VHH binders against Protein HEAT-INDUCED TAS1 TARGET 1 (HTT1). Designs and how they scored, part 1

No score or structure here was measured in a lab: all are predicted.

Target 1, 277 residues: Protein HEAT-INDUCED TAS1 TARGET 1 (HTT1), of Arabidopsis thaliana (Mouse-ear cress) (q8lfw5)
Amino acid sequence: MESLLECFAITDGKCHPDCLKANNEQEDYDACQSAALVAVSLISSARVIFKIDSKYTEYSPQYLVDNVGKEEVEGEMDQPSCQYTVGNLLSYLVENVWTKKEVRQREMDQQRREFTVKDCFEFAFKKGLPRNGHWAHVGCIFPVPPFACQIPRVPMKGEVIEAANVSEALKLGMQQPAAARLHLFSPEFDLVGEGIYDGPSGNETRYVGLRDVLMVEAEKIKGETVFTVQICYKKKTSFVKVSTRSMILPLNGDDESQVTEPACLLVDFCIPRFSIN
Below, numbering starts at 1 at the first letter of every chain, in headers, positions and changes, except where a header shows other numbers; Kabat numbers aren't used for antibody chains.
ipSAE, averaged over its two directions, is called F for ESMFold2-Fast, E for ESMFold2 and O for OpenDDE. V2 adds 0.75 times the mean of E and O to 0.25 times the DockQ between the complexes of E and O.
Where letters were taken out, [cut] stands.
Atom coordinates printed by the task and the answers are left out, and those that the model quotes come from them; centres of patches stay.

## First folded at step 1 (VHH)

Design c06
Fold by OpenDDE, look of step 5:
Structure c06 (fold): chain B 277 residues (1-277), chain A 118 residues (1-118)
Amino acid sequence: as target 1 above (277 residues)
Amino acid sequence: EVQLVESGGGLVQPGGSLRLSCAASGFTFSDYRMAWYRQAPGKGRELVAGIYTGGSTSYADSVKGRFTISRDNAKNTLYLQMNSLRPEDTAVYYCAKVRYSSGWYDYWGQGTLVTVSS
């Protein structure tokens, strides 16, 4: 069964050429993909910390992308179409993967509700998560197979804990990695390197937006609390030190996107809290 | 009155080195983030390097490994050590101070011209 699932699982290098091409052409992960990536990373890490898992397990972010925010159709698991057979698999491949190139991009764009890392956690606790090897790779453009409900999922028991501010996040972060969103400003974020990212710096600053990040460490540098975050930006994963004292002021201009006045660069903190037993 | 006065610019051959200085006055130098910007002919002003209050530094990718920003708080002076200079480093270099209230860089100096040419 694992071998069959592996055959069905579309991972990097094993996915349909068009899917890979599409993924490669994407310059950056979208907000949902980013949230999902952060979520599964945090879940995996937390499970290890709480000794639920013996090692870091790669869970499927694409599973979250595909399912979070969708209205739960009651009884989907009981539908005859949810049978996993070789015949069904082949039919799916023929109809959806091998022959129908053009129709798929339009349908996927219309239905994606934006969701957050919090939403991902809540969903995972409710539905569980499949391993990455049992689901499509991040950025996959293939539709979810009808029998996707039968794909093995690891049950997860826990709750989402939110922090209202940096101080609370710091306390939570001491126990396990936490999720946050980071305000990105260009070119400052690109220029930070090994330094401390402290937001906008001048008139040429451009607000990029919020990005989901993994908070992995907190330290005090000359009295200032600095978080080290893991971020995936432009499909590159990096660690960046972020100042918690940096105030963000609205950028001068008529662009509404630049009117955000967050007091801190990091916002919207949450963690998955797993039950140990 | 806040003043920033850049110095140390000049003509240098490719591969050469220069050290820029920015003399700051009119504010508590140690309390502020400082930065170097540059503006090449026909281009916009770009951030080259920044030094934070905690002493952390940041650099543009184009100058990483070649330039070093530092500060002497006792002398109220910001420095930019530029090594392995390239023709593309030719620009007017500006010292900038962060406004305490907003975090934006302000009080730009008059700049110092750096010309890298054979």
Scores: ipSAE 0.000, ipTM 0.267, lowest interface PAE 12.3, mean pLDDT 81
Fold by ESMFold2, look of step 5:
Structure c06 (fold): chain B 277 residues (1-277), chain A 118 residues (1-118)
Amino acid sequence: as target 1 above (277 residues)
Amino acid sequence: EVQLVESGGGLVQPGGSLRLSCAASGFTFSDYRMAWYRQAPGKGRELVAGIYTGGSTSYADSVKGRFTISRDNAKNTLYLQMNSLRPEDTAVYYCAKVRYSSGWYDYWGQGTLVTVSS
């Protein structure tokens, strides 16, 4: 029954070819995928750092993508098709995975909503998470099986701790990596290289949006804090040094940017803090 | 092997000052975050102050403004300047190498006792 817990991976230890193809055609992760990937990375890190897990354990980001923000349906677990059985697993695979129905990706996408890394942590503390090998890989195009509610999850208990400013963010990141979001401007971000990303630099700057990042290190340069963040952008992971200076950011590219309150390039700092059990 | 040796503890009156030192060896000191922890008798160990590889610092609320953490990477030494000491600061102070990236353990020194009493 162990091989059945990997219902989204038809071959031993390998992603289904259609999921791999769909993932390869995607230029970048969407906002939900990005938040889920950052969240599971931080959960795995914190759990091993604080010795809750004895070894680094990967949890499923796709479970978060599939379930955060959705309403639970009462009585669903009592239906025969919702029972986690060999027959139901095979029926799901035949009907949804092996027949290659073109419209099923749209059903998955319609059920998702925008959520943040914080929302992922809160969900994990409420519902627990399955390990990565026990749920679909990120980017899976197949619909969630009716029996998915019965797949075992690792229970997790804790709280989300946020920081409102740089000094509190330094405290959050001392013993574990922290989540944050980065205001991304083109072309400045693409050109930063080994330097410090200072955001917009001229009138030709275009606002790209927010991207989820992991704050992994900090240094002081001339009395000011510079964070090093890990960012995945267009499916390429890199490390970037980011200025923490407060500045007026042209987020929309119109006159309203002149009345926007000063902001930092990095916002929404948070960590998962697990409870002692 | 990693070694951390604390010194500078002692008996001091309330309002006084002490400077703790931690000599580090057996690892590339400049590559690691360092911290001071303390443990009062019968109490759990608490983080007092931390310093990132690039010099940024953080402090527990109970010591902020009174304690200053610093490091000398050339001498592989971590410092804690403790001013305006209070009786509740009485504890064994431990130097620690912070290793969140590997996750399996922090290294602690043997500690140095600080007693604040009249």
Scores: ipSAE 0.272, ipTM 0.679, lowest interface PAE 4.4, mean pLDDT 79

## First folded at step 4 (VHH; from c06 with K97A Y105E)

Design h41
Fold by OpenDDE, look of step 5:
Order: sequence, then structure tokens, then C-alpha cells
Structure h41 (fold): chain B 277 residues (1-277), chain A 118 residues (1-118)
Amino acid sequence: as target 1 above (277 residues)
Amino acid sequence: EVQLVESGGGLVQPGGSLRLSCAASGFTFSDYRMAWYRQAPGKGRELVAGIYTGGSTSYADSVKGRFTISRDNAKNTLYLQMNSLRPEDTAVYYCAAVRYSSGWEDYWGQGTLVTVSS
């Protein structure tokens, strides 16, 4: 079954042409994809640090993208449709892969429920995570078969720990790899280079939104704590130094996200805290 | 070969002080976040103190104001000054090195026992 499921699971470049097309057409990962990517990285890393796993394991971000926020149907594993049979497979292929381009398009156009890294952690703790090799690549639009519920998942015991401020975030980040969300402003973020990202700088600034980031390092620069974070933006992964004292100025706009109170560029710090005992 | 070797542990009376050292080798010490963890009997391993590459520090609430973590990159050595020791500080203390490059990597020492007892 694992080998069969691997037929549906794709390593880079082996997905259905439609999945690849979709991935290529997307200029940037959406919030869900970004969150999922950060989440699985943090989970894997934390598990290694705490000797749960012997090595870094590539868990599937797309699994989270596909499942987080969906209503759970009790007994899903007991549903006949969840059984892996040739009949189910053929039915799935006929109905979802071979004949329903429209449904695929619909799915592509369907706005996914937004979820956060926290949500990803919570979901992972509840449902476990499959290895990346047992699921599709991030950005895949291939519909998941009903029997996908039978894919191997690694069970995870833990809870989400959150930090409310920078001080707590420092502590949190020291304990294990931590996540945050970063307020992105253009062009300031794009121009920061090796400097310190300190948010909006004038009237030409544009709010891009919140992006999930991986906390990597903290240092004091000129008396201020600066976090180095890893971010994936426009499908480019980079390290950016972020000021923790940078105030976010409200920008004019109808987007509530632009009016939000956070005084800091980095917000929503959290980690997946695994049970060590 | 990567090595972290803790030293300085021992028996101390309540209110006493100890200084732990962790000698690192086999990797670029300055590139790593360093930390002290401890594990008391029957309890899980917990962070005691950490120091980032840039020198920022973090402490567990239970040790804040009593313990001081520091590093000497020239000597590839991590330190933990422990003052005002309490019986509840009794544990095996571990030195850890962590960094993110292509992924997160970590190294751990063998630990050194600190016993605080009258």
C-alpha cells in the first residue's frame, strides 16, 4: 500500500503535469503553504533536537495544506471509501483525475481556508504527519483520494507553545526552533539585503501581509534585539534580520490586517513542544 | 569529531556556587547557539540558559537572577555561573550546541552532575 500510495506521492518534479503547472504559475506560496512549510520544518527540527528522531525528516507540508481546516468526519478511516481497493482507485481516477477537469479547475479556484503555523502544529499533534515522500509536493493541486487517509503518518505528542512578546520569544526560540509571523512591507523588505528589516519607511510603503518565518538567531545590535529569520517569499528562501523594536504604522486601507495593533514586525511566536518524557 | 565536554559539576551546599564549563571541539563554535539544559531525576530535560551567537541570552524563570550563561568563542568554551544554588537545581547539566544551516543541527555533551544538598 505504501508503494501504491507513493504513486500518488510525489517528490520534486514527479507530480501530475497539472500540479507542476499550477506550481509554476504561482508566483508565491500562499499563506497556507507558507505556514505548512514552516511548520513541518520546525516539527522535524524539534524532533531531532529532542532526540525523538535520529535525523531530520522531511514531512509533507502539502498534507497540512490539504487537511488543515477541514471538517473532520468521525470514523473516516472506517468509511468504505477510505479503503484502498482497485475499485476505489479506479473510481477515483475516473471521477477525479481523468474526466473532471472542471472539478480540478474548481479546486484550483477554491479559496483555501487560511490557517497558521499554530493550526498546523495542532493538526499534526492530532493527526500526525506523513513523510513528504508519501504525499504530493507543496503546491500540488492533485485531488487527494479518499483512501489517502490510510497513508502512513508519524504520530506526534505535544502542544503548541506561544509567546506573547519578544522576551518570551527569545526564550521560546532558545528552547527549540520557533516560528513567527512577519509583517512584510514593500519595497522595504525587498531592499533590506544584509541590513536590518525595520518595516515601513515612508509613504511609498505597501503592506504585503503576514508571512510565516522560521526563527534562526537572535542578537543585539545597537542595543536592540534583532532576530534572524528564514523566510520564503516569492518562492525564494532567504535569511533576514528583523528589528524587534520596529513599530508598525497603520497604513491606509480597507484591509483589517493593515490596522492590526501589533507594534512589532514579528508576531505570533510559537513552537511545537514535544513531550520529552 | 564534534565534542562537547562539560565540567565543573559536583556537590555543593544550598546557597553555594558552581561554575560549569563546556569545552567544544570539532565544529565552529562561534556559529552555534549554545545552551545549558538540565535533567533532574525523574524529570524531563529542560532549558536552563541559552546564549545566541550574537550574545543574547535567555534563562529559565527558575534560574533567572541566579545563573549566568556566557561564552568565550576564542576558547570554544561555554560557561554557566550558578549562584545561590538550591536543592531543586540538582540535576545533570548538559551543554548543547545548535544552529541552522541547511537545516537544524544539534550537538550535546555527556552531562555533568550538580548536586545541591546540605
Scores: ipSAE 0.380, ipTM 0.719, lowest interface PAE 1.4, mean pLDDT 84
Fold by ESMFold2, look of step 7:
Structure h41 (fold): chain B 277 residues (1-277), chain A 118 residues (1-118)
Amino acid sequence: as target 1 above (277 residues)
Amino acid sequence: EVQLVESGGGLVQPGGSLRLSCAASGFTFSDYRMAWYRQAPGKGRELVAGIYTGGSTSYADSVKGRFTISRDNAKNTLYLQMNSLRPEDTAVYYCAAVRYSSGWEDYWGQGTLVTVSS
């Protein structure tokens, strides 16, 4: 079975050219990809920080995109086509990789499933994660092979720890990077540069939505806490300083009581905490 | 060569005080957040207090109000003032320096023993 995994590795992680082209034509933002990327980054970081992994190990964000939120199907592993065999691999390759097939189905399936970084952590604690190289080779080509469920996963045990406020978030972020979600407003966020992002500032403000970020550092400026977050925005990864000042945010939502209450730009703080046996 | 050297540990009666120091060398001290961890016999290492590069602090609930973390960037030294000590504070205390840049980077001291007994 290890020799079949080596066949995937020999492909150098490359997907079918048409699949690569279709994926690269995706929008700048995909909530599922964003959550998966943040989650694996934090899992990889925490595992090396707490000496669970001896060295930094890349896990597959594509595995999370493909599987989080997916209902567990009873008996799926028992079917002959789900067995990890040379015959099933060859049948899959002939039918789906070496013939020209339309790759639009993956984009459609992605659009129907939504999940958060927290969901990714919970999934990883239940199912484990494969190393990036093993899954990335398979997951690019649609349809996903039936035997992909047998690709080895690193087991992971732990829990998600959340923070309700800035003080608790400071505790979570001391030992490891933490996940959060950032309320993004246009044009303010596009114009921040190296300054402090402090949200909406005028009549032209448009709410863009929430974006997943990594909280990596904190400082006090004039008595107020400012977090430094890592964000991937418009395909560029950068560090941005974010105000934790309470304010009334002009959000798009149905709950009228939430529009009138003070809130912070950063919400949904969490980390993965791995179990030490 | 990065070095973190803890000092100030010892034996103290319940209710007493100790001040721990951590002398740092071999790196730019002001670029690193600093923390104190402790490890009691048979238990895992736990965060006691931390101080970010810009001075924001974080404390474990069990020590809040009794312990104070501080840093002196001019002397490359981290401190932990420990007041109202309890037997459950008995542990080896470790100094740690941490930075996140292109990845997580951390350094650790060898620890100093604090015993709160008798």
Scores: ipSAE 0.546, ipTM 0.804, lowest interface PAE 1.8, mean pLDDT 78

## First folded at step 7 (VHH)

Design m01 (from h41 with S101P)
Fold by ESMFold2, look of step 8:
Structure m01 (fold): chain B 277 residues (1-277), chain A 118 residues (1-118)
Amino acid sequence: as target 1 above (277 residues)
Amino acid sequence: EVQLVESGGGLVQPGGSLRLSCAASGFTFSDYRMAWYRQAPGKGRELVAGIYTGGSTSYADSVKGRFTISRDNAKNTLYLQMNSLRPEDTAVYYCAAVRYPSGWEDYWGQGTLVTVSS
């Protein structure tokens, strides 16, 4: 079955036109895809850094998008269509890849759930992750195949380590990149350039929301810790320096009654810590 | 050829001080975050202190307030000032350099022994 899986991945390595079209038509931000992409990047990084993987190994973000937050159904493995066989693989390809069924978009919309990078780590530690080459091609094109639960996954053991403050976040990020979430304000974020993003600045500030980021570096500028984060925003990946000072954030527009306590622009720091023994 | 060479280890009485140095060559020192690790007999290697490229530092709880990490980018040298040494600080201390966005490469020194005994 490994050679059949590799043949399937090779023949399906070129993205189907409908999948390319759907991806190009996506909105600028998708929280589930963002969390999954950050999570697999950090898992791949940590596993090579701590020498669990001998080389940088890409894992499937689409597997996380398709499966995080879903309950297992008892007996699902017993159904003939759910078995990982040559016949079922060919039937899936005929029905979903080669004949272009219109069911794909509705099932993808129904299967997408809101989840965080932390949720992705917890899922990976519980269920494992397939390598990108084994899953991404199938999941990118069409709905999750019925036999998806039998596609090989790399087992992963570990825990999520979180930080409550800047001092602890500096510890998390020393040996590996860390995940965080960034409060974005417009137009300030769009205008930051090479400077330091310091959040809301005036009457025309609009809260955009939280975005998943990779915390990759830190420096001290005039006594303040400044993190460098990698973020994908408006389809552009960039590195941005972010202030860590505590402030009142106008998360509900300019309504101060909705923002009642000081917060930092960066929140929800975490890393995956893999078990060695 | 990349080299990290630790020095400054030795035997010290409890309460004493010691300064470790790590001389770096063969790479652009200022592009790397630097760290000190230690490994006590029969134990795994643990992070003692780290310093980011921009000078932000972090410390293990067991050494906070007693140890100070610093770097001199002009001399390509990393330092660890260890004050108020305790017997449990006895270990081989290793210098490490890492840069993650560029391909996950890290470099390690050979280590220098610190013994705290009375």
Scores: ipSAE 0.441, ipTM 0.766, lowest interface PAE 2.7, mean pLDDT 78
Fold by OpenDDE, look of step 7:
Structure m01 (fold): chain B 277 residues (1-277), chain A 118 residues (1-118)
Amino acid sequence: as target 1 above (277 residues)
Amino acid sequence: EVQLVESGGGLVQPGGSLRLSCAASGFTFSDYRMAWYRQAPGKGRELVAGIYTGGSTSYADSVKGRFTISRDNAKNTLYLQMNSLRPEDTAVYYCAAVRYPSGWEDYWGQGTLVTVSS
């Protein structure tokens, strides 16, 4: 069974050309993909910290992209389609080999539910995660094979710990790598360079949305706490310094009457806390 | 060889002050987050204070306003100024170095005992 799984492993040089391309090229991942990438990184690191894993393990972000937010189908393991058979394999190959990348991407984008790093953690704790070698790389547009349910997953026991503010986030970050969500404004984010991203600066600003980021470092600059975060945005992974002093006033929908309280640019800090027992 | 050596511990009366030092060697000190942990008798190890590579600090609620963590990268030394000490601060204090994100490295000292007693 292990040998068969190895044969079907979507890895460099052995996966579908489109998957290989996605793996080798830096693409503009959507919010879900970014969340998945951040989540698996933090999970891997946390597991090492807690001595669950002996070394950093690459878990599959694609697994999260493919499964988070989907309804659980009961009895999936008992379905004939979940069996490793030559017939199933051939059928899968025939049905998927000739599909163009653009068509597949559009179809997948329409069906994908939005999720966060927190959602990824919760899902991982419930379902476990496969290693990246056993599940396609992030960005792969190859449909999930029917026998994917047989791919081994590493069970994970833990909980999501959240921080309500910057002070709590600093505490969490001292214990293990932490996730956050960043409010993106254009063109301010694009123009920040090596400076400090401090949100909208005028009437020409456009709100892009929230993007999951990895909190890497914190420093005091002119009395202000500044976080360095890792972000994947516009086909580039970068490190950006983010102000924690700048406040934004989010509007809920088109109703100007639904004004929320001012919020920091960075929100929703969280970590995956694993149990040892 | 990586080494963290704590010093400055001892016996002090309630309300007194101590300054702990941690001398680091065998690694690039400036690239690591540093922290002080403590372990009281019969209790688990807990984070007391941490300082990021960029100098931002974090404190446990129990020591906030009383303890100050600082670092001197030029001297490869971590400090913990402890003021207004209380009996409940009695513990072995450990220095730790931590590095993220693309891997995990942590180093620990052997600890220094702080006893707060009348």
Scores: ipSAE 0.688, ipTM 0.871, lowest interface PAE 0.7, mean pLDDT 84

